VHH binders against Deoxyribodipyrimidine photo-lyase (PHR). Designs and how they scored, part 27

Target 1, 134 residues: Deoxyribodipyrimidine photo-lyase (PHR), of Oryza sativa subsp. japonica (Rice) (q6f6a2r38to171)
Amino acid sequence: GPVVYWMLRDQRLADNWALLHAAGLAAASASPLAVAFALFPRPFLLSARRRQLGFLLRGLRRLAADAAARHLPFFLFTGGPAEIPALVRRLGASTLVADFSPLRPVREALDAVVGDLRREAPGVAVHQVDAHNV
Below, E stands for the ipSAE of ESMFold2; O stands for the ipSAE of OpenDDE; V2 stands for 0.75 times the mean of E and O plus 0.25 times the DockQ between their complexes.

## First folded at step 18 (VHH; framework vhh_7qbe_3)

Design cc4 (from bb3 with T30Q Y50T K54R G98D; at its last look DockQ between E and O 0.01; V2 from the best seeds 0.00; counts 0 for: pae O 9.1 > 2, off the site)
Fold by ESMFold2, look of step 18:
Structure cc4 (fold): chain B 134 residues (1-134), chain A 115 residues (1-115)
Amino acid sequence: as target 1 above (134 residues)
Amino acid sequence: QLQLVESGGGLVQAGGSLRLSCTASGFTFQMGWFRQGPGKEREFVASISTNWGRTYYADSVKGRFTISRDNAKNTLYLQMNSLKSEDTAVYYCAADWDFSEEDSWGKGTRVTVSS
């Protein structure tokens, strides 16, 4: 089944240890790889730092173009982290690989996604990778 | 900089059909159509997301208009059927208006529906 890399922190395709790990898992099982990014809810992301959102979205457009040049499927979701379980189920993914983040809102979002997957797709393996400590 | 170029506007008889096109110069997360009629504020018409092709329509056009896109051509379409006089407006192609302060808009294409 496909491997989904949920990009949370390292918004780049080069020198990204979590992406490299996800690619290795996909290669080892002869499975496709896809990358996903989900924007956090507006009160957290939009209302506090509106100008920063514009900067973020310009960066994500460049990232999407880079992914397309490498023939790497890239999905951006605007409905927040809750969109990740839906992608995993729709693709029939076998594995979700997620970045590590020390930020409390990100950790809570990851916990919610993992909880959803345990209930609705219990066969999906979840790997969390700390690219800054490995 | 993202550029949006519309085409396909014109004069059409009530009950007729028209197809609008919009080509984007780069990647977008969503695209859509807005319109502005005489003496009215600009209003949402329809949109389609890049992921999964989810579509949304204003109630006034639902069932008559169909939005679609061709990802290979990076082109957005609006098929407008059963046109009414109230559909007379300048139609604008737009991208990413909900996610960026630097949303992109086309110059617009005029649609006139005659009695």
Scores: ipSAE 0.013, ipTM 0.351, lowest interface PAE 7.5, mean pLDDT 80
Fold by OpenDDE, look of step 18:
Structure cc4 (fold): chain B 134 residues (1-134), chain A 115 residues (1-115)
Amino acid sequence: as target 1 above (134 residues)
Amino acid sequence: QLQLVESGGGLVQAGGSLRLSCTASGFTFQMGWFRQGPGKEREFVASISTNWGRTYYADSVKGRFTISRDNAKNTLYLQMNSLKSEDTAVYYCAADWDFSEEDSWGKGTRVTVSS
């Protein structure tokens, strides 16, 4: 099945180790690759300053454009990380790759998603990759 | 549109070596080799990330094949050693094939290994 890269930190395609890792996995199994990004719901987004949120959204627009230019399936969820397991299941993905974030809410969301997959999709492999470390 | 051009295929005796090359017309996230033997489905051979050079190999070629790249030349290589008859196939170069369905493959280069 496809490999899903859940982008948590590095909002870019270039020089993204986690994405490259996911791509390698996908290649090794001759499977499609998809990228997912989830906007965190309240209160996480509400805690962000307006300029920070603007920066985030602009970055996401650029990311989406880059993905489109490369014909890379890109899924943006506004409902939060809870939508990630559903995507994994919908795509019949064999692997979820996620990068790390130092932010506690992101880490907790990752744990929750992993927990959900362990229960509902135990056959899905989960890889956690530090996108900043080569 | 990204263009890929393979070269280096040919006839070689079992146990011999061959080096394939693939030139890309532009930047890619990853490059790799696939192959399709007679009457067989296309299968993954090896891949390499462009930026950091992380490599992946099919089990059937591990220890015998080496994939490498020259980013300055946008060129991908596949060094094939200890070739077997089972390696006979058309070898295809691919770039960012997980992102594009049809336009990320070369036309292929034929490798024939004789016993």
Scores: ipSAE 0.012, ipTM 0.243, lowest interface PAE 9.1, mean pLDDT 86
ESMFold2 (binder alone), look of step 18: mean pLDDT 84; pTM 0.860

Design cc5 (from bb3 with T30Y Y50S K54R; at its last look DockQ between E and O 0.02; V2 from the best seeds 0.00; counts 0 for: pae O 11.5 > 2, grease 26.9 > 24.2, SAP .752 > .668, placed apart)
Fold by OpenDDE, look of step 18:
Structure cc5 (fold): chain B 134 residues (1-134), chain A 115 residues (1-115)
Amino acid sequence: as target 1 above (134 residues)
Amino acid sequence: QLQLVESGGGLVQAGGSLRLSCTASGFTFYMGWFRQGPGKEREFVASISSNWGRTYYADSVKGRFTISRDNAKNTLYLQMNSLKSEDTAVYYCAADWGFSEEDSWGKGTRVTVSS
């Protein structure tokens, strides 16, 4: 099935090691590649400064445009990371690739999503890529 | 706007076969089948890539269902063999889901498998 890259930290397509990893996996298996971004719900977003939120939203619009230009499916979820497992199942994905974030809420979300997949979709491979420590 | 039209649904006995078709109004990168059974959520059934013809199947239908497409006709097919009661659902054709904010979906075709 398709490979899903869950973008957690690097808000870009270019020079994204986790994405490159996902793309490599997809190419090796001749599978489609999709990119997913989850906008964290309250209270996480409420803790962010207005400028930070503006930057995030502008970045997401750029990501969507870049993805479209590259013919990459791009999924933006406003309901939070909890929607990621559903996406994986929706696409019949065989692999989920996620990068790491130093933010505790993001790490916890990653753990929760991985836990969900282990229970509900045990056949899905999960790759965690620490692009900043490579 | 891309239009999808499914056909081929109907009533079939368990163990029987059915062939679904979906005609798209234009070219698509991805095409696939989803289904929604009574009281269940919509689930992935199968997909096929336009570029490579790579097919993917849900575990529940592997070995029984075959997805194919005719790019010249912009038509998607789902050959369903060894049908089970659990396969009873409305089957939806989808195209390029995730490429835009609005997914392209057909209205669905109902498949009923009787015991």
Scores: ipSAE 0.005, ipTM 0.232, lowest interface PAE 11.5, mean pLDDT 86
Fold by ESMFold2, look of step 18:
Order: C-alpha cells, then structure tokens, then sequence
Structure cc5 (fold): chain B 134 residues (1-134), chain A 115 residues (1-115)
C-alpha cells in the first residue's frame, strides 16, 4: 500500500533525505507516496495573534503548492501527531517514514504514534530517517 | 491573494438559529470563524481543517455551534443554534490566519441576537 512520509522537522521537499527514502520505497513497490505534517502543539489553531504560527503557516502554504505541482498528496493535521495513525489507516498505507528529531516532544509523539500503529495496524512498517544528510 | 466571502448574517431572536457560509477563492489548510462584539477584541469562535475535518471550538460556543466544510465547494459553514445576546457580533471568516503581510479575513457578516 501507499508510503506516508510524516514530515516532523524539515519542512521542505528539496534535498530532503527522508523524503527521498520514502519515494524510493514507494517506487520499489509501485505504490503511491503521500506527505503529512502535524502541527504541534495543538493550541496553534486557537490563537489568531501568535506571530510564530503565521510564519509557519506561510511556509506550509508554499510547501503545499510545491507538493501539488509534483502531484504529491499533502496532508496537514491541526490536532497534532495523534492524527497520523488515522491517516495511515484511511490510506491503507504499508509504510510510515518519519523524520528523526532529538527534541523530546517530537520523540514522545513518534513513540505514541508507533505504539498506536503496533496495536491497531501491526503490519505497517515504520522507518525513522534523518532528513539532513551531508 | 486569497478572498473569503461570508453570507448568512442577520437578526435573530434569542434561542434561534442561523447558518453562516464562507467561500474561499483558493487552497486553504484550515478555515475558521472569529467574531468581534461591541467594544470587544476579535475572538476565536471555531475552526476546521481542510483535510480530516478536525474541529475546535471556543468554550463559549461549544455544544451550540457546529463548524463544517464542503471541500468540493471550498465552502465553510457555521451552524449557530441556541443563540444568546452575547453572540451578537460581526463574524469574520478566516483562512490560514497568522500571516502578517497578507491577512486572510473576510469583510464580516453581522449577527444580531435580540431578546
């Protein structure tokens, strides 16, 4: 089934090694590729006045346009990383590729998502890769 | 530039209902409603993501208002039930808000709730 790349850290399509890895997996199995980004923390949607959210959302709008030009489905979640297992199930995905991040909240979110998948969709492969390569 | 066009505002008795609509001219990640009452700051009412339909509500409207979106029509709805005088405000549609150079707000639609 489809390969989902869960973009956690590196909000770009170019020179993204995690995305390249996900694309390679999809190509090798003749499967579709989709990109997902989950906003976290969740309160970002509830405050119109935070400047940090504004800059992030502008970047995500450009990213969505770039993905559309490449025919890559792009999913933005506003309820946080807990929405990723639902995407995997809805798409019938066979593989989840996630960015590596040293940040504790991101690692905890990944652990929770992997735990949910192990319980509810144990056949889904999970790959954690670094979007930065030198 | 993204354009948002609201409709559906009007006068309604307390306890009544209204449905607001907002059509977006282009792609949005999520849309929502804000309101500004007499002498008050603009405040969040509800939001919904363009994919998945995940919704959020201000505590003051939870259980009374329902936000929904028709992705095929690129149209946002706000069903407002059990209206109170405190709901009197200009209601603004918003999309992907927080961009300081390009605000994504409609012109607003006035809702007046009478006793």
Amino acid sequence: as target 1 above (134 residues)
Amino acid sequence: QLQLVESGGGLVQAGGSLRLSCTASGFTFYMGWFRQGPGKEREFVASISSNWGRTYYADSVKGRFTISRDNAKNTLYLQMNSLKSEDTAVYYCAADWGFSEEDSWGKGTRVTVSS
Scores: ipSAE 0.007, ipTM 0.242, lowest interface PAE 9.9, mean pLDDT 77
ESMFold2 (binder alone), look of step 18: mean pLDDT 83; pTM 0.848

Design cc6 (from bb3 with T30D S49R Y50H K54S; at its last look DockQ between E and O 0.60; V2 from the best seeds 0.00; counts 0 for: pae E 8.1 > 2, unsure alone 63.0 < 65)
Fold by OpenDDE, look of step 18:
Structure cc6 (fold): chain B 134 residues (1-134), chain A 115 residues (1-115)
Amino acid sequence: as target 1 above (134 residues)
Amino acid sequence: QLQLVESGGGLVQAGGSLRLSCTASGFTFDMGWFRQGPGKEREFVASIRHNWGSTYYADSVKGRFTISRDNAKNTLYLQMNSLKSEDTAVYYCAADWGFSEEDSWGKGTRVTVSS
């Protein structure tokens, strides 16, 4: 099945080690690669100002454009990380790759998603890549 | 920067159908329809999320309206069936309205339902 890269920290395609890792896995298994980004709901964004959200949106538009240019399916979820397991199951993905974030809410979300997959989709491999400590 | 252009509005009899279109000049995450009737405030009608395809409808249009989009064409559609006089309004296309000042709106297309 496809490899899903869940983008948690590095909001770029170029020079993204987690993405490169995911791409390598996809290539090795002759499987498609998809990129997913989850926009965290409140209260994670509670302290974020409107201008900051605007900056985020513009960044995501650029990211989506880059993904399209590379023919990479790009999935954006505004409902939060809880939508990631559903995507994995929907695509019949064999592997989920996620990068690390120092933010506690993001780490907790990652743990929750991994926990869900371990229970509901035990056959899915999960790779956690810390691109900043490589 | 993002431009939205609606089309398809017009005069239709009650019980009739109409299909609205909205073309975006670029990529959008969420797209949706809002409407503003005479003497009323602008209200949500329907929305659809990019790539995921999740749709949401106002209670007043559920079962009658269908929202869809063609991402390759950056075009949003609203199929309106079983139209009522209460549906008379200027219909506005919207994009990413939950994202601060980055939300975009079209100029609107007028739908008039006669009894």
Scores: ipSAE 0.035, ipTM 0.325, lowest interface PAE 3.7, mean pLDDT 86
Fold by ESMFold2, look of step 18:
Structure cc6 (fold): chain B 134 residues (1-134), chain A 115 residues (1-115)
Amino acid sequence: as target 1 above (134 residues)
Amino acid sequence: QLQLVESGGGLVQAGGSLRLSCTASGFTFDMGWFRQGPGKEREFVASIRHNWGSTYYADSVKGRFTISRDNAKNTLYLQMNSLKSEDTAVYYCAADWGFSEEDSWGKGTRVTVSS
């Protein structure tokens, strides 16, 4: 089934090691690749202001346009990370690839998503990788 | 800047139907329709999320209006059936509202429902 890359830190398609890893997994199994980004609720975005959120959205729109140009499905979830297991199930994904993130709320969300997948889709492999190119 | 261009407004008899369209100049995640009647505040009509196609409607239009989108064309639609005179308004297309007011809105298309 498809490979889902859950983008947590890097908002770019170029020089993204985690995306490259996910693409490699998809190619090796002759499976589709999709990218997902889940927004945390506004209060949780740690001091985010309207202007900061506006710049984030503009960046995500550019990223989505770049993905469309590459024929790469891109999903944005405004209901938060809890929507990721539903995406995995709806797509029949075989693999979830997630970025590493040092932020505690993100780590806790990842643990919850993995827990849900273990219960609801136990055959789905989960890979956690670093998207930085350094 | 994201541009939203509405079309399809006009004069229609009560009980009739119209279909509004809105084309976005780029990728959008959530899209929706708002409307502003004479002397009234702008009010929410309907929205559709990019993912799953989940739809939301104001109580006043449930069962009469249907929102949809064609993601390949960046186009939002509003099918308005069983129109009432109270539906007379300028209808505004919106995208990803709540993040920035500067580029969330179209210029509007006027719908007039006659008795």
Scores: ipSAE 0.013, ipTM 0.382, lowest interface PAE 8.1, mean pLDDT 80
ESMFold2 (binder alone), look of step 18: mean pLDDT 79; pTM 0.807

Design cc7 (at its last look DockQ between E and O 0.71; V2 from the best seeds 0.00; counts 0 for: pae E 6.8 > 2, grease 25.9 > 24.2)
Fold by OpenDDE, look of step 18:
Structure cc7 (fold): chain B 134 residues (1-134), chain A 117 residues (1-117)
Amino acid sequence: as target 1 above (134 residues)
Amino acid sequence: QLQLVESGGGLVQAGGSLRLSCTASGFTFEMGWFRQGPGKEREFVASISYNWGRTYYADSVKGRFTISRDNAKNTLYLQMNSLKSEDTAVYYCAADWGFSDSEEDSWGKGTRVTVSS
């Protein structure tokens, strides 16, 4: 099945080691690659300044454009990370790749998603990639 | 920066149909339609997400209106069937208003829909 890269830290396609890792896995198994981004719900989102949210949105638009240019399916979830397992299951993905974030809320979300997949989709491989230490 | 342009409005008889279109100058995530009737506040009509086309409808238009989008064309559609006089309004295309804490949401200038009895 497809490989899903859950983008948690590096909001870019270029020079993204986690994406390269995911792409390698996809190529090795002759499977499609998809990119997913989830907006964290309140109160995490509320902690950001208005200007920061603007930057985030503009960045996401650019990211979507880059994904389209590279013919990479891009999924944005406004309901938060809890939507990631459903995507994995819907796509019949064989692998979820996620980059590492030092932020505690992000790590907790990752753990929750991994826990869900371990219970509901035990056949899905999960790779956590520290893109900054590769 | 993002520009939205509506089209397709006009005069139609009650029970008739009309299809609105909205073209965006770039990528959008949340897209939807709002409307403002005479002497009324602007109200939500329908929305559709980018990821897999999740749709939402106001109760007043459920079963009659259908929202869809073509991401390749950056175009949003609203198929309006079984139109009623109370559907008379200026219809506005909106993008990314779900990011309510951001100033990056965008609105079109609107297209007028008039439903005659």
Scores: ipSAE 0.039, ipTM 0.442, lowest interface PAE 2.4, mean pLDDT 86
Fold by ESMFold2, look of step 18:
Structure cc7 (fold): chain B 134 residues (1-134), chain A 117 residues (1-117)
Amino acid sequence: as target 1 above (134 residues)
Amino acid sequence: QLQLVESGGGLVQAGGSLRLSCTASGFTFEMGWFRQGPGKEREFVASISYNWGRTYYADSVKGRFTISRDNAKNTLYLQMNSLKSEDTAVYYCAADWGFSDSEEDSWGKGTRVTVSS
C-alpha cells in the first residue's frame, strides 16, 4: 500500500533525507508516496502570534505548490496529529515515515499516533527517521 | 498576494438557481463562501476542505446549496438552488480564513445576489 511521509521538522521537498527514505520505500515496493502535515491546534496555534501564523501559512502554500509540481500528493490537516491515522487508513497505507523530533508535544503526538495505529491498523509499519544524522 | 475574484451574481426569482464562481490566483487549502445580507453581519455559507473534498454547510442552506472545487482551474463554485428572499446578500469568496486573523486571510470583493419575490 502507499507510503505516507508525516512531515514534522524538515518542511521542504528538496534535500530532505526523511522524504528520500520514504520515497525509497515506496519505489522498492512499487507503491505510491504521499506527504502529510498536521498543524498542532492547541499548543502550536495558541502560542503563535498572528504574524508567525502568516509566515507558516505562506510556507505551507509554497510546499503544496512544490509538491503539485512534482506530482506528489500533499495533505494538510488543521485538526492536529490525530488526523494522521485516519489518512493512513483512508489511503490503505502500508508504511508511515515520520521525522524524529525532540520537541515534547511532537513526541507525545507521535506516541499517540503509533498507539492508534497499533489498535486500528496493526499491519502498518512505522519508521522514525533522524535526518540530522545522515 | 493571493487574489480571489467572484462572479455569477445577479437578479433571480424565488425558487430559481444561480451558480457562483471564485477564481484564485494561486494554491489554496480551504475555500468557502460567506455572505452579508441587508442589515446583517457577514455569515458563513459553505466551505470545502482540501482533504478529499469534505464540505460544510450552514443550516440555512443545507440541501439547497452545493459547494465544489476545480483544482485545475483554481476555481471554487457554489450552486444555489431553490433560492429564497433570505438568500439576498453580497457573497464573498474566502481562502484559508481563520488560519491567521485577517492579515494573511484572502477575501474577494463580493458578488451581489438578489432574490425577488
Scores: ipSAE 0.028, ipTM 0.419, lowest interface PAE 6.8, mean pLDDT 79
ESMFold2 (binder alone), look of step 18: mean pLDDT 81; pTM 0.825

Design cc8 (from bb3 with G26E T30D Y50R A95S; at its last look DockQ between E and O 0.16; V2 from the best seeds 0.00; counts 0 for: pae E 11.0 > 2, unsure alone 63.2 < 65, grease 26.2 > 24.2)
Fold by ESMFold2, look of step 18:
Parts: structure tokens; C-alpha cells; sequence
Structure cc8 (fold): chain B 134 residues (1-134), chain A 115 residues (1-115)
């Protein structure tokens, strides 16, 4: 089934080792590749913080357009990391590739997602890679 | 379309307490409360993230107000204690969605704190 790359840290399509790894897995199994980004809970408070979120979302829209030009399905979720297991199940994915991140909230989210998958889709392989390890 | 329905507003005596609720018709990421007092611009009150429950408060309400959410019910709460006349305002529930830069807003619920 499809390979899902869960973009956590490196918000780019070029020079992204984790994406290249996911693409290799997809090619080896003649399976589709998809990219997913899930927004973590962030403050949308105060004018300055709201402006920062707006800049992030604008950047993500540009990234989505670049993915579309490359014919690469791109999923942006505002419901947080909990949307990733649902995507994996909905697509019938065989593999989830996730970025490495040293940030505690991201690592805890990854652990929760992996736990969900091990209970509800135990056949899904999970690879954690470092997008900067190119 | 996402709809936010606030409730719990009303008249309350200074020093009293009031609890606001906001029910979302759909899944939401961040949620928060803003308020607009007489002759003032809309200002931030408090917010809470969906995952991990991280909270933020305006300095004027910290220690007196508590924000919480029940993700199973898609419901946001604001417990307001030790109310002051300056807390008199229309309180708005808000959230954000997807690619859009727009925030979704409720119609507001009026809170009046009598001296």
C-alpha cells in the first residue's frame, strides 16, 4: 500500500532525506507516495502571534503548490497529529515515514501516533528518519 | 461550515463567577476566547491547544480565568472567577482552520459585571 511521509521538521521538498527515503520505499514496492503535515496546537492569540501563524500557513500553501506541481499528494491537517493515523488507515498505507525531531511535544505526538497504529493497524511499518541527514 | 455556539453569558455581581461554553460543530485545532468591551477593540483573553492542552492567558485575567476543553464534545470552556467591572464585554469563541488565514468566530455572549 501507499507510503506516507509525515513531515514534522523539514518543511521542504528539496534536499529532504526523509522524503527521499519514503520515495525510495514507494518506488521499490510500486506504491504511491503521499506527504502529510499536521499543525501542532499553536497560539493564534495576540496580533503578533496571529501574524506569525499567518506566515506559517502562507509558507505551507506555497509548499502544497510545489507538491502539486510535482504530482505529489499533499495533506495539510489542522486537527493535529491525531489526523495522521486516520490518514494512514484511510489510504491503506503500508508504511509511515516520520521526521526525527528533538522537540518533546513532537516526540510525544509521534509516540501517540505510533501507539495508535500498533493497536489499530499493526501491519504498518514505521520508519523514523532525520531529514537533515542527507 | 464550522459553527461556534457560545452560552453562559449574563449578569453577575463583582467578585462573582461565571462559566462560558462554546460548542463547535466540527473538529477544531486551536480554540480561544476574545472579548470586546465598551469603546474598546476586541482583545485576546485565553486560548488552548487541542493536543497537549497548552494554555495562554492575557495578563489581565491570569489567575482568575481558567480555559479548558473537552475534545470528545468539541466544547471549549472559560471559568471566570473574581469578576470585575472591567471584565464586562461580549465574549467571542474562536478557532482556525486549514490553509485559510481566516479565523472562525462565534456570535458572542454578553457578560455584564455589576458594581
Amino acid sequence: as target 1 above (134 residues)
Amino acid sequence: QLQLVESGGGLVQAGGSLRLSCTASEFTFDMGWFRQGPGKEREFVASISRNWGKTYYADSVKGRFTISRDNAKNTLYLQMNSLKSEDTAVYYCASDWGFSEEDSWGKGTRVTVSS
Scores: ipSAE 0.005, ipTM 0.155, lowest interface PAE 11.0, mean pLDDT 78
Fold by OpenDDE, look of step 18:
Structure cc8 (fold): chain B 134 residues (1-134), chain A 115 residues (1-115)
Amino acid sequence: as target 1 above (134 residues)
Amino acid sequence: QLQLVESGGGLVQAGGSLRLSCTASEFTFDMGWFRQGPGKEREFVASISRNWGKTYYADSVKGRFTISRDNAKNTLYLQMNSLKSEDTAVYYCASDWGFSEEDSWGKGTRVTVSS
């Protein structure tokens, strides 16, 4: 099945080691690659300012354009990380790749998603990649 | 469109407890509590996710405050225990889809913790 890269930190396609990792896995299994981004609500971003959210949204628009230019399926979720397991199941993905974020709410969301997959989709492999420490 | 109404604030002694409520006209967004103390900026207190009920807390209230919801009543709660003077603030209920720079806020409820 497809490989899903859940983008948590590096809001870019170029020079993204987690994406490269996901791409490598996809290539090795001759499977499609998809990128997913889940937009966290303001309450989940403990110290986020409005202008920071603006930067995030503009970045996402750019990211979506880059993905389209590369013919890379890109899924943006406004309902938060809770939509990630559903995407994995809907695509019949074999692997979920996620990068790390230093933000506690993001880490907790990652843990929640992983927990959901362990329960509902135990056959899905989960790779966590710390692009900033590799 | 979305209406949020906070209640439950009041005067309480340090070490005491208080439970805030927020009634929402709809319960389709992620919900949270914020507060603004005297001379301070509005700060995050706690949040609960729409789908999972996953909770998040500011470090300053972790272990003392508990956020919960009653979907049948469209009501958000904040149980505040071991209250401190620094918890004195107007507490606001917030809702956000996460796609806008604008949050939906209630009018707030005042909590005063005395020594």
Scores: ipSAE 0.017, ipTM 0.290, lowest interface PAE 7.3, mean pLDDT 84
ESMFold2 (binder alone), look of step 18: mean pLDDT 79; pTM 0.812

## First folded at step 20 (VHH; framework vhh_7qbe_3)

Design dd1 (from cc2 with D30E; at its last look DockQ between E and O 0.12; V2 from the best seeds 0.00; counts 0 for: pae E 14.2 > 2, grease 24.5 > 24.2, SAP .688 > .668, placed apart)
Fold by ESMFold2, look of step 20:
Structure dd1 (fold): chain B 134 residues (1-134), chain A 115 residues (1-115)
Amino acid sequence: as target 1 above (134 residues)
Amino acid sequence: QLQLVESGGGLVQAGGSLRLSCTASGFTFEMGWFRQGPGKEREFVASISHNWGRTYYADSVKGRFTISRDNAKNTLYLQMNSLKSEDTAVYYCAADWGFSEEDSWGKGTRVTVSS
């Protein structure tokens, strides 16, 4: 079934090893590829001045436009990481690819999503990839 | 929308015990208990992270209350031992998405400790 790339750290479509890995998995299994980003509360969002928060949001809109130009399904969720297991189930995805991140809130979110998938969709494979280098 | 349903409150004599439960309708990062006594502001009681690594307790309940969660059932528990009249309050289950997100709250369950 489809491969979902859960964009956590590297918010770009170019020079993204995790996305390249997900695309390779999708191609190898002749399956569709989709990208998902879930906004969730993070410490740096609270500490950012208004302009820095605005830059993040505008960057995500540009990313969505770039994905649309490539005919790459892109899902932006405002309900947090909990949206990811629901998307995986709705798409009937076989694989979730996620960025590696040393940040505690991101690691906790990934662990929670993996836990939910093991309960609700146990056949889904999960791959962690460092988007900067493999 | 995330829903939180508390249960297990009631009337208990001082020195007694109660076990509170809270079931969430979906995934949560962190869950916890808060309480509001008569004429008081809502105060933190205890919290636990999704990954069973970190628990936090208010000083007033340390050693008497134990928080735990069952991630498979999306259920939070609070074991309350050696209850005191000061523990009389409406206990609220809360869940958050981590930092800066508005918390989700249950309707509360009343605990009354009689002397």
Scores: ipSAE 0.000, ipTM 0.120, lowest interface PAE 14.2, mean pLDDT 76
Fold by OpenDDE, look of step 20:
Structure dd1 (fold): chain B 134 residues (1-134), chain A 115 residues (1-115)
Amino acid sequence: as target 1 above (134 residues)
Amino acid sequence: QLQLVESGGGLVQAGGSLRLSCTASGFTFEMGWFRQGPGKEREFVASISHNWGRTYYADSVKGRFTISRDNAKNTLYLQMNSLKSEDTAVYYCAADWGFSEEDSWGKGTRVTVSS
């Protein structure tokens, strides 16, 4: 099945180690690659302010445009990490790749999503990639 | 504006149980619990979606805590079993969080677990 890269931190396609990892997996299995970004709620971004959120949204719009230009399926969710497991299952994904965030609430959300997949989709492989320490 | 009111906090002995509630003033899509212990940063505890009732838990509470909600009552619950001293924190209810100033937080309810 497809490989899903869940973009948690790095809002870019270039020089993204987690994406490269996901792309490698997809290529190895001759499977499609998709990118997902979930707009983490403010509670998950405790220090985020309006200006920062505006910057984030503008970046995501650019990211979406870049993905489109590269014919890379890009899924943007506004409901937070809760939408990721459903995407994985809907796509019949074989693998979820996620990058690493130093923010504890984000890490906890990742762990929660992983836990959900282990219960509801145990056949899905989960890869966590620390894109900033590779 | 959506209002959230937590209740159920208190003092409990280690190994004991406690049930928190959070009542929302209206419809919500997502609800969750966060907590902030002494000298610690606020951390995610659990969340539950409206449509599917999909639940998520922090690893530190998995198997001990159960999140649930009553959509008819707009009420969120957190059943906390096998409580530990490290669970001591102010527990905050959150709802409909997003990229706006309209995400809502409760004022928090204090949970103290004594050894």
Scores: ipSAE 0.023, ipTM 0.265, lowest interface PAE 6.6, mean pLDDT 87
ESMFold2 (binder alone), look of step 20: mean pLDDT 84; pTM 0.858

